VHH binders against UV-B-induced protein At3g17800, chloroplastic. Designs and how they scored, part 25

Target 1, 346 residues: UV-B-induced protein At3g17800, chloroplastic, of Arabidopsis thaliana (Mouse-ear cress) (q9lvj0)
Amino acid sequence: ASSASNDASSGSSPKPIAPLQLQSPAGQFLSQILVSHPHLVPAAVEQQLEQLQTDRDSQGQNKDSASVPGTDIVLYRRIAELKENERRRTLEEILYALVVQKFMEANVSLVPSVSPSSDPSGRVDTWPTKVEKLERLHSPEMYEMIHNHLALILGSRMGDLNSVAQISKLRVGQVYAASVMYGYFLKRVDQRFQLEKTMKILPGGSDESKTSVEQAEGTATYQAAVSSHPEVGAFAGGVSAKGFGSEIKPSRLRSYVMSFDAETLQRYATIRSREAVGIIEKHTEALFGKPEIVITPEGTVDSSKDEQIKISFGGMKRLVLEAVTFGSFLWDVESHVDARYHFVLN
Short names: E, the ipSAE of ESMFold2; O, the ipSAE of OpenDDE; V2, 0.75 times the mean of E and O plus 0.25 times the DockQ between their complexes.

## First folded at step 11 (VHH; framework vhh_7d4b_2)

Design n5 (from m6 with K106R; at its last look DockQ between E and O 0.72; V2 from the best seeds 0.68)
Fold by OpenDDE, look of step 11:
Structure n5 (fold): chain B 346 residues (1-346), chain A 121 residues (1-121)
Amino acid sequence: as target 1 above (346 residues)
Amino acid sequence: QVQLVESGGGVVQPGRSLRLSCAASGFEFSEYTMGWYRQAPGKQRELVASISYSGGRTNYADSVKGRFTISRDNSKNTMYLQMNSLKPEDTAVYYCATVYRSPYLRDMDHWGQGTQVTVSS
């Protein structure tokens, strides 16, 4: 009796396409389509948005029914709130699915959730560090800005991509989320810039040559907006702020951003929709987890109990570039969806 | 709309105890790190205590450590501050606040109207 060893082929659960698991009925549906027929995602999204619109319209009509007895008003309000929350969640997941679809179209695999590695080195960055595909997704002007952002994060280590650092997982997640927001901002600015460039209406005319714009004061405000997370600055060891001034190549897009008034800059730096903010949070949490955070008396996040991870600078570069790209795509899909299902509060 | 309503303040003698409550509404309370702040007359607002979204982690100012206990009941959307061994220096307006929904994004801080705590002989 030959014992046929049933080699139960440990069916390697198909590697998830994205770290965030979509849970709404619409999100689950879109997740299936992303795997089987990613090219159909836009059409499927249209259908889901029509359903959301119908649901929203139906709820609006029921608000006018003045005849709900007082005791039922509370229940009705609660039900309405739950339905609104469900619609919001569905919309968030629709936006996420579209962002994922854009990565798929670009043949870029999203970084998986960060987990303890079986790698003997303890490195968590088991993902490919090739970033060329991500770099090519952006305009040359936007990429220059992204490069400067990377230089700010990685500092002198930009040339040493194989070196490994031990870093707070929370801090890495903060850098990732900030980079998503920066990508969202850059895409918005770059779209305007490219349009004005095409129309030949850019401020400062065609003279490519001589504006030695004195680099001094404006870098502080932009760094302050990105560095509002004081913890991003701590990645660069004690390198005096004086040294970073020399290597930041003036980019045309940077000059353009510097031409913005404070109100315009704030507007462009603000995420327009709650859904977009929710996606950034949920995606980042899917990657890095949701740690128990408390605040210090100084008003900062207490990072004393944060999990430490080992990551290469190449791995970090990949994360930052993905994050910026994610933010860029989020702007695009938010705009796309808003044109079809008005949800952005102007 | 986010609402935070503090209660339980009052006038007490030194060494006595008070329990503050903060009732939260209009947001997902269980997702937020919350905190108690206080502002004494002529002083800046300072953190008294903070509690993580699940209640699994807490932090305290050194001045109140061992005397105050922050807690939360997510099922009731309520945060508490048990204040024991009160001192005259604890006299302040106490504020309930949302701090962070996510550790990765700073969301808007929301504040209650505050409740007065007065410790006097």
Scores: ipSAE 0.683, ipTM 0.869, lowest interface PAE 0.6, mean pLDDT 86
Fold by ESMFold2, look of step 11:
Structure n5 (fold): chain B 346 residues (1-346), chain A 121 residues (1-121)
Amino acid sequence: as target 1 above (346 residues)
Amino acid sequence: QVQLVESGGGVVQPGRSLRLSCAASGFEFSEYTMGWYRQAPGKQRELVASISYSGGRTNYADSVKGRFTISRDNSKNTMYLQMNSLKPEDTAVYYCATVYRSPYLRDMDHWGQGTQVTVSS
């Protein structure tokens, strides 16, 4: 008997470029362009932003129509709410597509969704542990801060990358999300630092670190910034019992960060747009799933039904470096889009 | 414009029941793990119960287990606390609060103003 199989490619599904699959018409279009003609993505994004602007401008005309006799105000409000939700989804997917493009320009593949491995070792980290491309994407000052972040997560095992940990998949996802937020913060601060350094160089300033006291103060400031992400400290305690041997090297960016008061630090650690937060949550859910969680009376996350996974320290390092890079790119992409289509209010 | 508004508190005699409600607006309620907290006079605020985003999992403080039931109706953006067999020790201001935005994003920034529950006489 004949089959209906004709143009369908049997067993040849395209590999996803990124773990989060985009579902809006704009997102699906941008995903195709990312694969086929990545150099056209900026022009396609500009077209999508122009469409969003047109749709936003038309909302004022619909509001005027809703005030005209014979218009159902309840129906108008429901339609306007639907259109606003669609606008937010489209904007989120534009941001995500632009972040993915930055990874493609850097010739760095995003890790795939974490799933059960067919590997004989039982490890979930099927991705290469060689991370030199990721490390080169950041200023030297920013990388020093990233190195300290890795040391807090991995502890003394930062030098033993083949060692394997068995840890909650939920906890890995929480560390990943916290690392995205940290990368966003670092890029935001680094841009301010680089601008200020350029202005000091023009008037003839010096940029040398002063003392080990500044290193200790930088550690305290770093701990204050990291303390807004308790999952990082919990992960370090869960996979490393050796945290006291880590060296915190002098960093001009760390010294700069310690010049901020606590209010400024908190403001810089905050993700500016709901759309950027939404992409962080959806990307992390695409990687690690969306488990049901509750909190215990002791204030900890109850993950008793969460999947335990085996992951090497090298695999974990790769995840954290990707997360920080994702956050760094997200800051740039959010700023770029906001300049063309204003959506950031904070 | 995030709002959490508790209601259903009051003064009751020991052994009676109350049902607290928490009406949520201005955020995606169905994506949040939520909690009920209480603060008794002279004590620190403590978690009473928590509920996952879909309602599929719950957790309770030992002091209320078997007497209190947390639930939610995501179609109404409302969380509930059914409080049975009330004791004088349950006297407190009860707060609803967000806990996590997604499984991975802690968000304890949103709290209600609280509703007084007094168990006396």
Scores: ipSAE 0.650, ipTM 0.877, lowest interface PAE 0.8, mean pLDDT 79
ESMFold2 (binder alone), look of step 11: mean pLDDT 82; pTM 0.837

Design n6 (from m6 with G35S; at its last look DockQ between E and O 0.61; V2 from the best seeds 0.66)
Fold by ESMFold2, look of step 11:
Structure n6 (fold): chain B 346 residues (1-346), chain A 121 residues (1-121)
Amino acid sequence: as target 1 above (346 residues)
Amino acid sequence: QVQLVESGGGVVQPGRSLRLSCAASGFEFSEYTMSWYRQAPGKQRELVASISYSGGRTNYADSVKGRFTISRDNSKNTMYLQMNSLKPEDTAVYYCATVYRSPYLKDMDHWGQGTQVTVSS
């Protein structure tokens, strides 16, 4: 028995607050609190993290019991692995609930699972087209980078948002997940940038005229880092070059990123925790499904059975903005929780 | 700790059958696309067969289509390769591998130690 039902319903099943349904006891509890008493979520999360800490500490003590005569060492190791996996899944759901809380506080509804609608065009995007709230959630410098990301994905069609395209649902999900990772990266870099800006220690100088040479060399380094981590940045390989007619605009944050050496770029392009990766996977699967994947003899994903969907460019923009915002919130939530329950590896 | 252990290899006459097993532990086996690869001495490793997380889709190299069957039992965390009508060209070390958990993000590849299959007269 679960208490997932809530009294906030107006007489029918409430609109889902998020596409991913949480299944752990902690996740189901937090889902209920998110709807009924969102102001209590921080305290509820603290309680769940204390339970995780107690469970982890108890596992350390049980290792000595595994050496008792007549004990199956293989069985004890498998049980310990199961418990570690369960703690990780529980922590993922706690982190997800906190990201959802941030969307609720911003009064932005997450897009529901993607499916064809009753719209005559058959398009899947029935969600709101106004994205002003999402755009306002980021620093001006971060927003400039997000705008460039959108331009790379949408091309010259950024101003023609009512057009509808037919595209692989799998590819849209890949763009979404890459955009989540990009938002995570951007928030990580933006936090360092804002700190160094207020401390007046920004590398590469403040003179925009002098940054042209650094931007050229930094662009090559950035391209190398993005090509090494294709889930971060833009889905440039799947975007038609015919519509691409404008260059990426210079910005303070772009120049700052271009000033990093390759080692720093690789570190910042990497998601810090397995839990954050798991959240990105599960959230994206909740939106776009979990298709049956096989590998071709050539070593690539077999895409011959991909479901096709119809989506407007405005719908795509909304998805990408949500994805970047999700990644940005995930960075903040991951950092905040790690201070309370250490799980991020150095 | 991710672990993939192959078994069932051996020496067999042409035209005979073998069944390879891959026992998996240390990860959520039922979430992964799984594959069999093989490598003959001095040659590059090649894909033999792939099976989706539920077993609902399979894919095979042309050289083994109709002779080999990949399957899985998620309740036992085990993948199988039934190899019928074996030819000398099938002689290789066969490896079990994980390749993708999610179609949206790359995951780390994991490989077994391999099991030798030798087809000789």
Scores: ipSAE 0.570, ipTM 0.838, lowest interface PAE 1.0, mean pLDDT 79
Fold by OpenDDE, look of step 11:
Structure n6 (fold): chain B 346 residues (1-346), chain A 121 residues (1-121)
Amino acid sequence: as target 1 above (346 residues)
Amino acid sequence: QVQLVESGGGVVQPGRSLRLSCAASGFEFSEYTMSWYRQAPGKQRELVASISYSGGRTNYADSVKGRFTISRDNSKNTMYLQMNSLKPEDTAVYYCATVYRSPYLKDMDHWGQGTQVTVSS
C-alpha cells in the first residue's frame, strides 16, 4: 500500500495586487476586475460613479420631505450620515482602484505590506529595488525634483543602496506619506508647467544663460513645508545644511515653483479632497500598520516605542519613488473622478 | 462639522480633584489621537496629556504626571481628564484637541472652546 503523500501544494495565496484591501461592494467588485480584467476598470468605475450619483441624488430628495416626525429626525439624520460615510468610503476605494490600475498599466508592482521578514538579515525590503520603471513615468523636470527629494531623504547614502539601516517603522511610514503628498504636489505643478511650456508662455524659456540664481533664502520655506515633519530631517545624520547646497542642480521646475506666491504655493501643496487624504492615510496604514501614537509635551509624536525595521537604502529609495508616483497618480485620478462625480470642494 | 465641547471646569481649593470631559461629535472619534492642553494667563498653551486612538497609550507632561489621568470612552465619543491633587499652578483654561487620525499624516487640529479651571485657597 504505497502511501501517496498528498503533497498538499500550499497554494501560495496569490500576492495581493495592492496592500489596501477594499471593503465596499464597489471596491470589492473593482478589486476582482483589477485581477481579471484590469483594462475594464475605467468602464467599471464609470458605472460605479453613476450609481454614487444616483444615490446622492436620491438622498437629497429625501431631505426635503418635511414630514418626518421629530423622533424620527434623529434616526433619519443618523441614517443619512451613515449613507454619506458609505458613499465617501466607496469613492475612496474607487480612487484607490484607479491608482492601482495606473501602476498595473505601468507594469509596476506595488510594495507589499511591511512585515517581519524570514530573511536571515532581518531586512523587510524583500521587494525588487529596480526603480527605472518608476523614474520613466515622470517628466524630466519632475524627476529632477524627485531626485532632489530623494537626496534630502537618503543624504550621502544615495550612492550606497546596498547598505542596511535600522529605522523606526513609523518614521518610514511618515516619509512615505509625505512623499505621496509631495508627488501629488509635483504632479499638479508639473502639469501646469508642461502646459505653459507648450504654450511658450513661460517667462524664462529662451536664454540658457547661466544666471547664477543666488540661493535666495526661499529654499528654507520649501524645505520647511516638506520638513514640517521635523522627523524627516533626522534621517540625514548631522550633515550640516551647508553640504547639501552644492549638489542640488537647479531644475527648471524648481525655479518655476519658486516663482509662485505664498498663496499659490499653499494651494498647490494642499490635498483638495478628504477622500484623497483618506486614501493616503489608509494606504500608508496598509503598508506600515496603525501604531498607537501619543504626543510629547514638545508637540511631536512620541517615537520611543516605535518598532524598528531593517531596510536597505535601495529599499527606501524604492518606497519613496513609489510614494511620489502614487501621489502623482492620485492627482490624476482625483481630477478624472471629479470631472464625472463632483466631490472636490473648491 | 467637528465639535469638541469641554466641561467639568470650576473653582476648587488646592488638593481637591476635578474631572474634565470632552464630548466629541462630527468625526470618527475612535480613530483619532486626542489631547488635553492648557493655557494659563500670560503663558503659552502647553500639552497636559495625550491618549492614543484606542486608549492603549497615554503620555503626560511632567508637571501633571502622577496627578492627572487621561482616559477615553470611544462608545460615548468622550475623553476625560481626572485631575487630582490640584495646585494653584494648574489654574488655566483647559482645551480638548484632535491631533492625529493617522500616525503618518498630521491633520488639521480641532480645538474646543476650553473650560476654566481655577485652583485657589
Scores: ipSAE 0.784, ipTM 0.912, lowest interface PAE 0.5, mean pLDDT 86
ESMFold2 (binder alone), look of step 11: mean pLDDT 84; pTM 0.851

## First folded at step 12 (VHH; framework vhh_7d4b_2)

Design p1 (from m6 with T98K; at its last look DockQ between E and O 0.54; V2 from the best seeds 0.63)
Fold by OpenDDE, look of step 12:
Structure p1 (fold): chain B 346 residues (1-346), chain A 121 residues (1-121)
Amino acid sequence: as target 1 above (346 residues)
Amino acid sequence: QVQLVESGGGVVQPGRSLRLSCAASGFEFSEYTMGWYRQAPGKQRELVASISYSGGRTNYADSVKGRFTISRDNSKNTMYLQMNSLKPEDTAVYYCAKVYRSPYLKDMDHWGQGTQVTVSS
């Protein structure tokens, strides 16, 4: 009697394509398509957007007809609010699915949720650190800005990618989220820059190398755009903004950004839709968790109880580049969806 | 529209207790870190207490630690501040605040209109 050892093939649950699990019916549907037929995601999204539009239109018609008695008005409003929230959630998940699809098209796997590693080193960065694919997704001018962003975050450690640091998980998440926002900003600026470049409308297109002194004020504006969260500056180890200014390479796109007035800069640095903000938050939370946060008397997040993680500088570089790319894609998909389903409040 | 409505303020003698309430509407209350602030006449607004989105974590200003308790009921979209052993120095307008939805992105703070607390003999 030969005991057939049933090698129960531990069916390794297929690694999720993305850290955020979509919950809405539309999101679940799109998640399935992303796995099985990623090329059909755009068509599926169109169908879902049409449904959202139909739902929105139907709700608008019901507002005009309701001579609803006073008691029923409250209930009606509550139901309307719930439906609106559901539509918003669905829209967020549609945007997320499209961002994920763009990563898939680029043959870039998203970093999985950060969890305690079984690695004896305790390193959490078990993902590939190769970033060349991510770098190639951006224009040369945008990549220069991204490089400067990386230099700001990694500092002198940009050349030592194998070294491991112990860092607050919360802080890493904050840097990630800020980098997403920065990617969103850069994509918006880069699109305009590329357009104006093509149209030969760029102010000061004369190649003259006037390397002059005005570099100092531009660094503050860049830091202000990136440092929408004051704690991101703290990640750079309290290195005085004066010290980082010397390593920032001048770029054409940087000069272009510095030509913006304060209002334009603020406008470009602002995420246009609540849905996009929601995606950034939920995606970052899916990666790093949602810790219980309280506020210090100074108005900052109390980080005294933060989980510490071990991560290589190569791992951090990968995270930052993914984040910037995520933000860039988010701009693109937001614009794409807005053209079909007007949701961005200008 | 985000609304925060404070209630429960009043005039009390030193050593007495008050319970403030903040009714929240127009946002997902259960997703936000909330807080109580106060502003005394001629002083800057200061944090009194904050509470995490689930209520699982709280902190307090040193001046109120051991006397004040912040709590929340997410099912009722309401935050509370139990104030015990009140002192004249606690006299201020108390404000309910919506602070952060996410630990990773700074959100804009939203404040209520405030409720007056006066501690006098």
Scores: ipSAE 0.731, ipTM 0.886, lowest interface PAE 0.5, mean pLDDT 85
Fold by ESMFold2, look of step 12:
Structure p1 (fold): chain B 346 residues (1-346), chain A 121 residues (1-121)
Amino acid sequence: as target 1 above (346 residues)
Amino acid sequence: QVQLVESGGGVVQPGRSLRLSCAASGFEFSEYTMGWYRQAPGKQRELVASISYSGGRTNYADSVKGRFTISRDNSKNTMYLQMNSLKPEDTAVYYCAKVYRSPYLKDMDHWGQGTQVTVSS
C-alpha cells in the first residue's frame, strides 16, 4: 500500500523525505541512503542499474527452461511477465529516488500527504509560503512560462494568496499531475531552446535565425531585428532598445513552442517512458489519495464521494510550483538514467 | 501489450441469462477502473457498466440497471457482466474496456475484440 506509514504521527523515526514510500528492495535501500549518506546516492543508483541489467540478461537465460520438454509455456510466459513488471517497478523507484535527491540538493522539502491540519481553520496547507527556492531552479524563459501557467490556474486570485477555498481534493490532484506533466514538457523544450540559443552566440557557429522549426514571418522578423549584434546596449539611453529587450524575453520560449510542427509537438508533449508516467501517478496518489471512481454513461468521471479540502491560494501556488519542478527534475533524471541504462524504447 | 479477451456471448431467448467474461493481461488489472460497452447495429458504442479498481463502486446505464451486474476478480485478472432478464434491445456486440488507472492522469482507452450477444425468438 502507498500509505503504510503515518507521516503525521512518526514518533522516534525520521519524518519521511517524500510522500511516496518505496517498497522494492532497491527503493528501500535508496531511501535509506538518501537519509543517511546522500552523497552516495549516485554510486548506489549505478549499482542498482547494473543489477537490473544483470537481471534482464538472466531473463534471457530462462528461455532455455521454456524449451525443456514438459515445461508449461503458459507458466513460463506468466513468470516472464511478472519479472518484467518487477524490473519496471524497480526502475520507477530508482528514478523517484533520484528526483527526491534533486529536491534535497536544492534544499526544498516536498510537501507531505494532504490531510486536514490541527490548525483551527482546517486548512490542509501547513507548508511554507516562501517559494523563492523553487522559482530559482528554472531558466528565466522557463520560469516565465511557469508564471503564465500559475496565472491560468489561480486567475484573478494570483494577487490574493491569503484567500481560502473549499475545493475538491480530486481536482487539486488533477491540477498537480497536469502541472507535473507540464514541467516535464517545459524542461524538455527549454533544454532544446537553450542549446539553440547558445549556438546563435558562438563565433564559429550558425546564424541567429537557425532553428529546427519554422516560425511565423512576423515573429521571425521581430526576433531577427532584436537579435542583431551584441553591442546594442553599448549606446547609452536607448529607451526603445531597452523596451525591446524587456518585451521579448518573457515570450521567447512560448514563440519557440508555437513554432513546432504537429509531429514535433506531439513527441514533446508525450511522457517518454511508462516508468515516468507511473511515477507521476504514484506520487500524486501518495499526496491526494486514490479514490474509488467509475464512469457515468455520459463518459464523465463520477466524483460524488470526492473529499473536499480547504486550501489557501498561496498553498495552491506552492503545490503547483512544486509539481512543475518535480516534472522538470523527472525529465532530467529520466534522460540521465536512459543514457546509462536504455529503457525508453522497452 | 494490453490484451482484453471477451467470452460468453451467444444467442439466447428473451428472459434468459448470459455471463460475459473479460480476461485481461499486459497491465496491472487490479489498479484500473474497467467497463463494459456495447454497440448495436446503427448505434454508437455506449457504456453499459463500469466498476472501480477494487470493485467497491459500480455504475450502470439506466437501460440495464437491476438486470445486469458487473463484477471483478482481481486475483484472476478477470471482469464479468452477469446479464439477467435479457431483452431483444440488449442485442449488441459487447466490449470490455480498460478505462483509467488514476483519476489524475487519463490513460488511453483500450478495447477488446467484442463478443456478440443476440436475444431473439
Scores: ipSAE 0.594, ipTM 0.841, lowest interface PAE 0.9, mean pLDDT 78
ESMFold2 (binder alone), look of step 12: mean pLDDT 85; pTM 0.866

Design p2 (from m6 with T98I; at its last look DockQ between E and O 0.79; V2 from the best seeds 0.64)
Fold by ESMFold2, look of step 12:
Structure p2 (fold): chain B 346 residues (1-346), chain A 121 residues (1-121)
Amino acid sequence: as target 1 above (346 residues)
Amino acid sequence: QVQLVESGGGVVQPGRSLRLSCAASGFEFSEYTMGWYRQAPGKQRELVASISYSGGRTNYADSVKGRFTISRDNSKNTMYLQMNSLKPEDTAVYYCAIVYRSPYLKDMDHWGQGTQVTVSS
């Protein structure tokens, strides 16, 4: 009632609860509720989704009136486009607020925007390196895949988390976004896997022992999933998958992914909604900025003016675990909202 | 619907100038890195120039550097290519293209229909 948290609601917050500032009226309202009364966020979201549904239904009625003679069809279409864009922005912010709420429920603080260092050491990672809470949020099978993802990113430095690297801020952001997409994919697959596991219908049974051929193919599938995130390979910098494939623990989820036909795998590797893609973009930009980007004639990103930052490998691990968790929560939040306000097209 | 419409092509004598325009619609033009590409007969399509979303950075192919200038006017949703000191080897179809919205995620690939530039005596 009179705790220190109540003082935060009366003044400016030195640490925002999330790096992305919400701009829509719904988003600003939800940001207030997230801080002051987080237990009310689900009800507030339901109210905002009902408002969006009402707004969309009223636009359907206006579309019918546009066929009436004398109506300015060009003006009506332009207004309808503007309202559709406003609804999309609002929906993105509702989804983001729900992801933030899931982090608050897990008692995990999101990393703040990465800023030029005022710390005397020059490092940007102000967040703790202890990650046990993040690791516990995932099924054991999903965590095995997350661990392999970390091994690819950190390479030989998995055991040397105190070392510090000077590295492109853009590249860190690319790894972050790729890790969000990977977490989204993993959660989607893990939900299907967990259902089939409880029904005892999994391909290949429950035998964890695999032949050398299956292990090699499982490594190739892991490389294919990781290669769909080109930013991850850039961070690892010249480390071949062959070196990591021989060290990677067997994974039932990786074997399960191998059992998908190509069409199913492609569908699961795709972010379902434009709104979810927009959230990943805006959240990543809030963390790492929106750099001025051009391409070279060779077709590569011109990184010659890219900002360099100092970050420990432990700080990088924490960042990647957050990203994967964010993607996992985004999958759940997207599915939850779609059931109440249909917006997913595929 | 995303649309990129090139204009300003034509036949000119060597040493003369042309200015190409790309009118963009159906997307938030000011958020995207844009580019000009060209394809000469019998050759592969190549990047001529790219320009960042604000116009603050540009990049040019070596073959056109110093002669061509890429620019944009975000208030008009238009990108330009000023082509000075034209040479016969600049003869090609020139394409306007979307390159990036976000450097962190793959974005939409989109090309215009192209405009012919022919440099001949």
Scores: ipSAE 0.452, ipTM 0.773, lowest interface PAE 1.4, mean pLDDT 79
Fold by OpenDDE, look of step 12:
Structure p2 (fold): chain B 346 residues (1-346), chain A 121 residues (1-121)
Amino acid sequence: as target 1 above (346 residues)
Amino acid sequence: QVQLVESGGGVVQPGRSLRLSCAASGFEFSEYTMGWYRQAPGKQRELVASISYSGGRTNYADSVKGRFTISRDNSKNTMYLQMNSLKPEDTAVYYCAIVYRSPYLKDMDHWGQGTQVTVSS
């Protein structure tokens, strides 16, 4: 009697396509389509947006029914608020699904949730560090800006991608989120820049020569645009803003950004929709977790209990490039969805 | 719309206790790190205490440590500040504030109208 050892093939649960699990009915549906038929995601999204529009319109019609007795008004408002929150959640998840689809189309796998590694080295960056595919997704001018962003984050260590650093997981998450926002900003600026370039209406197009002097003030504005969180500047190891200025390569897009007035710059640096902000937060939380944070009397996040992770500079570069790309795609999909559902207020 | 409504302030003698409450509405209260700030006349606003979104972590200014306790009830969308052994130096307007929605992004700075606490003999 030959005991057939049933090799229970440990069915390796298929690696999730993205770190954030979508929970709304629409989000779950889209998640399934992303796995099975990613090319159908745009069509599926259109259907979901039509449903959202129908739901929104139906709720608007019920507001005009003035005859709800006073006691029922509170309940009605609560129900309306819940429905609005549900629609918002659904919309967030639609945006996320579209961003994920863009990565899939680019044949780039998203970094999985950062977890303690079984690697003897303790490194968390088990993902591929090849970034060429990500780099090619951006215009040359945008990529120059991204390179400068990387130089700001990685500093002199950009040349040593195999070196490993021990870093606060929270700080890495903050850099990631900030980089998403920066990618969002850059995509918005780059689109305008490319358009104006094509139209030959770029400000200062004739004098290539005078680019030398104004480099110093531009670094502060760049840091302000990138540093939505004061602690992101601390990741760069307290290197005085004066020291980073020398390694920033002049770029046409940088000069273009520097030509913006403060109001325009602030506008471009602001995420337009709550849904987009929500996606950035939820995606980052899905990657790095949601630690319990408190504020010090000085107004900074208390990092005394932060989890420390080991990550290579190559791994960090991959994260930053993914984040910037995520932000770029988020701009595109937000614009796409807004054209159909009109949810952006600004 | 985000609303923060402070209550429980008043005039008390030194050594007495007060309990401040902050009723929150118009946002997912349970997702936010919250805090209490105070501003004394002619002074800058200062952090008194902060509490994580779950209530599992708290921090205090040294001046109030051991005397004040920050807490929250997420089921009631309410944050509290128990103030014991009050001192004249604690006289200020106390403000409830949203500090962080996410540990990774600072996107909301919302304050209540404040409640006056006066500690006098």
Scores: ipSAE 0.717, ipTM 0.884, lowest interface PAE 0.5, mean pLDDT 86
ESMFold2 (binder alone), look of step 12: mean pLDDT 82; pTM 0.826

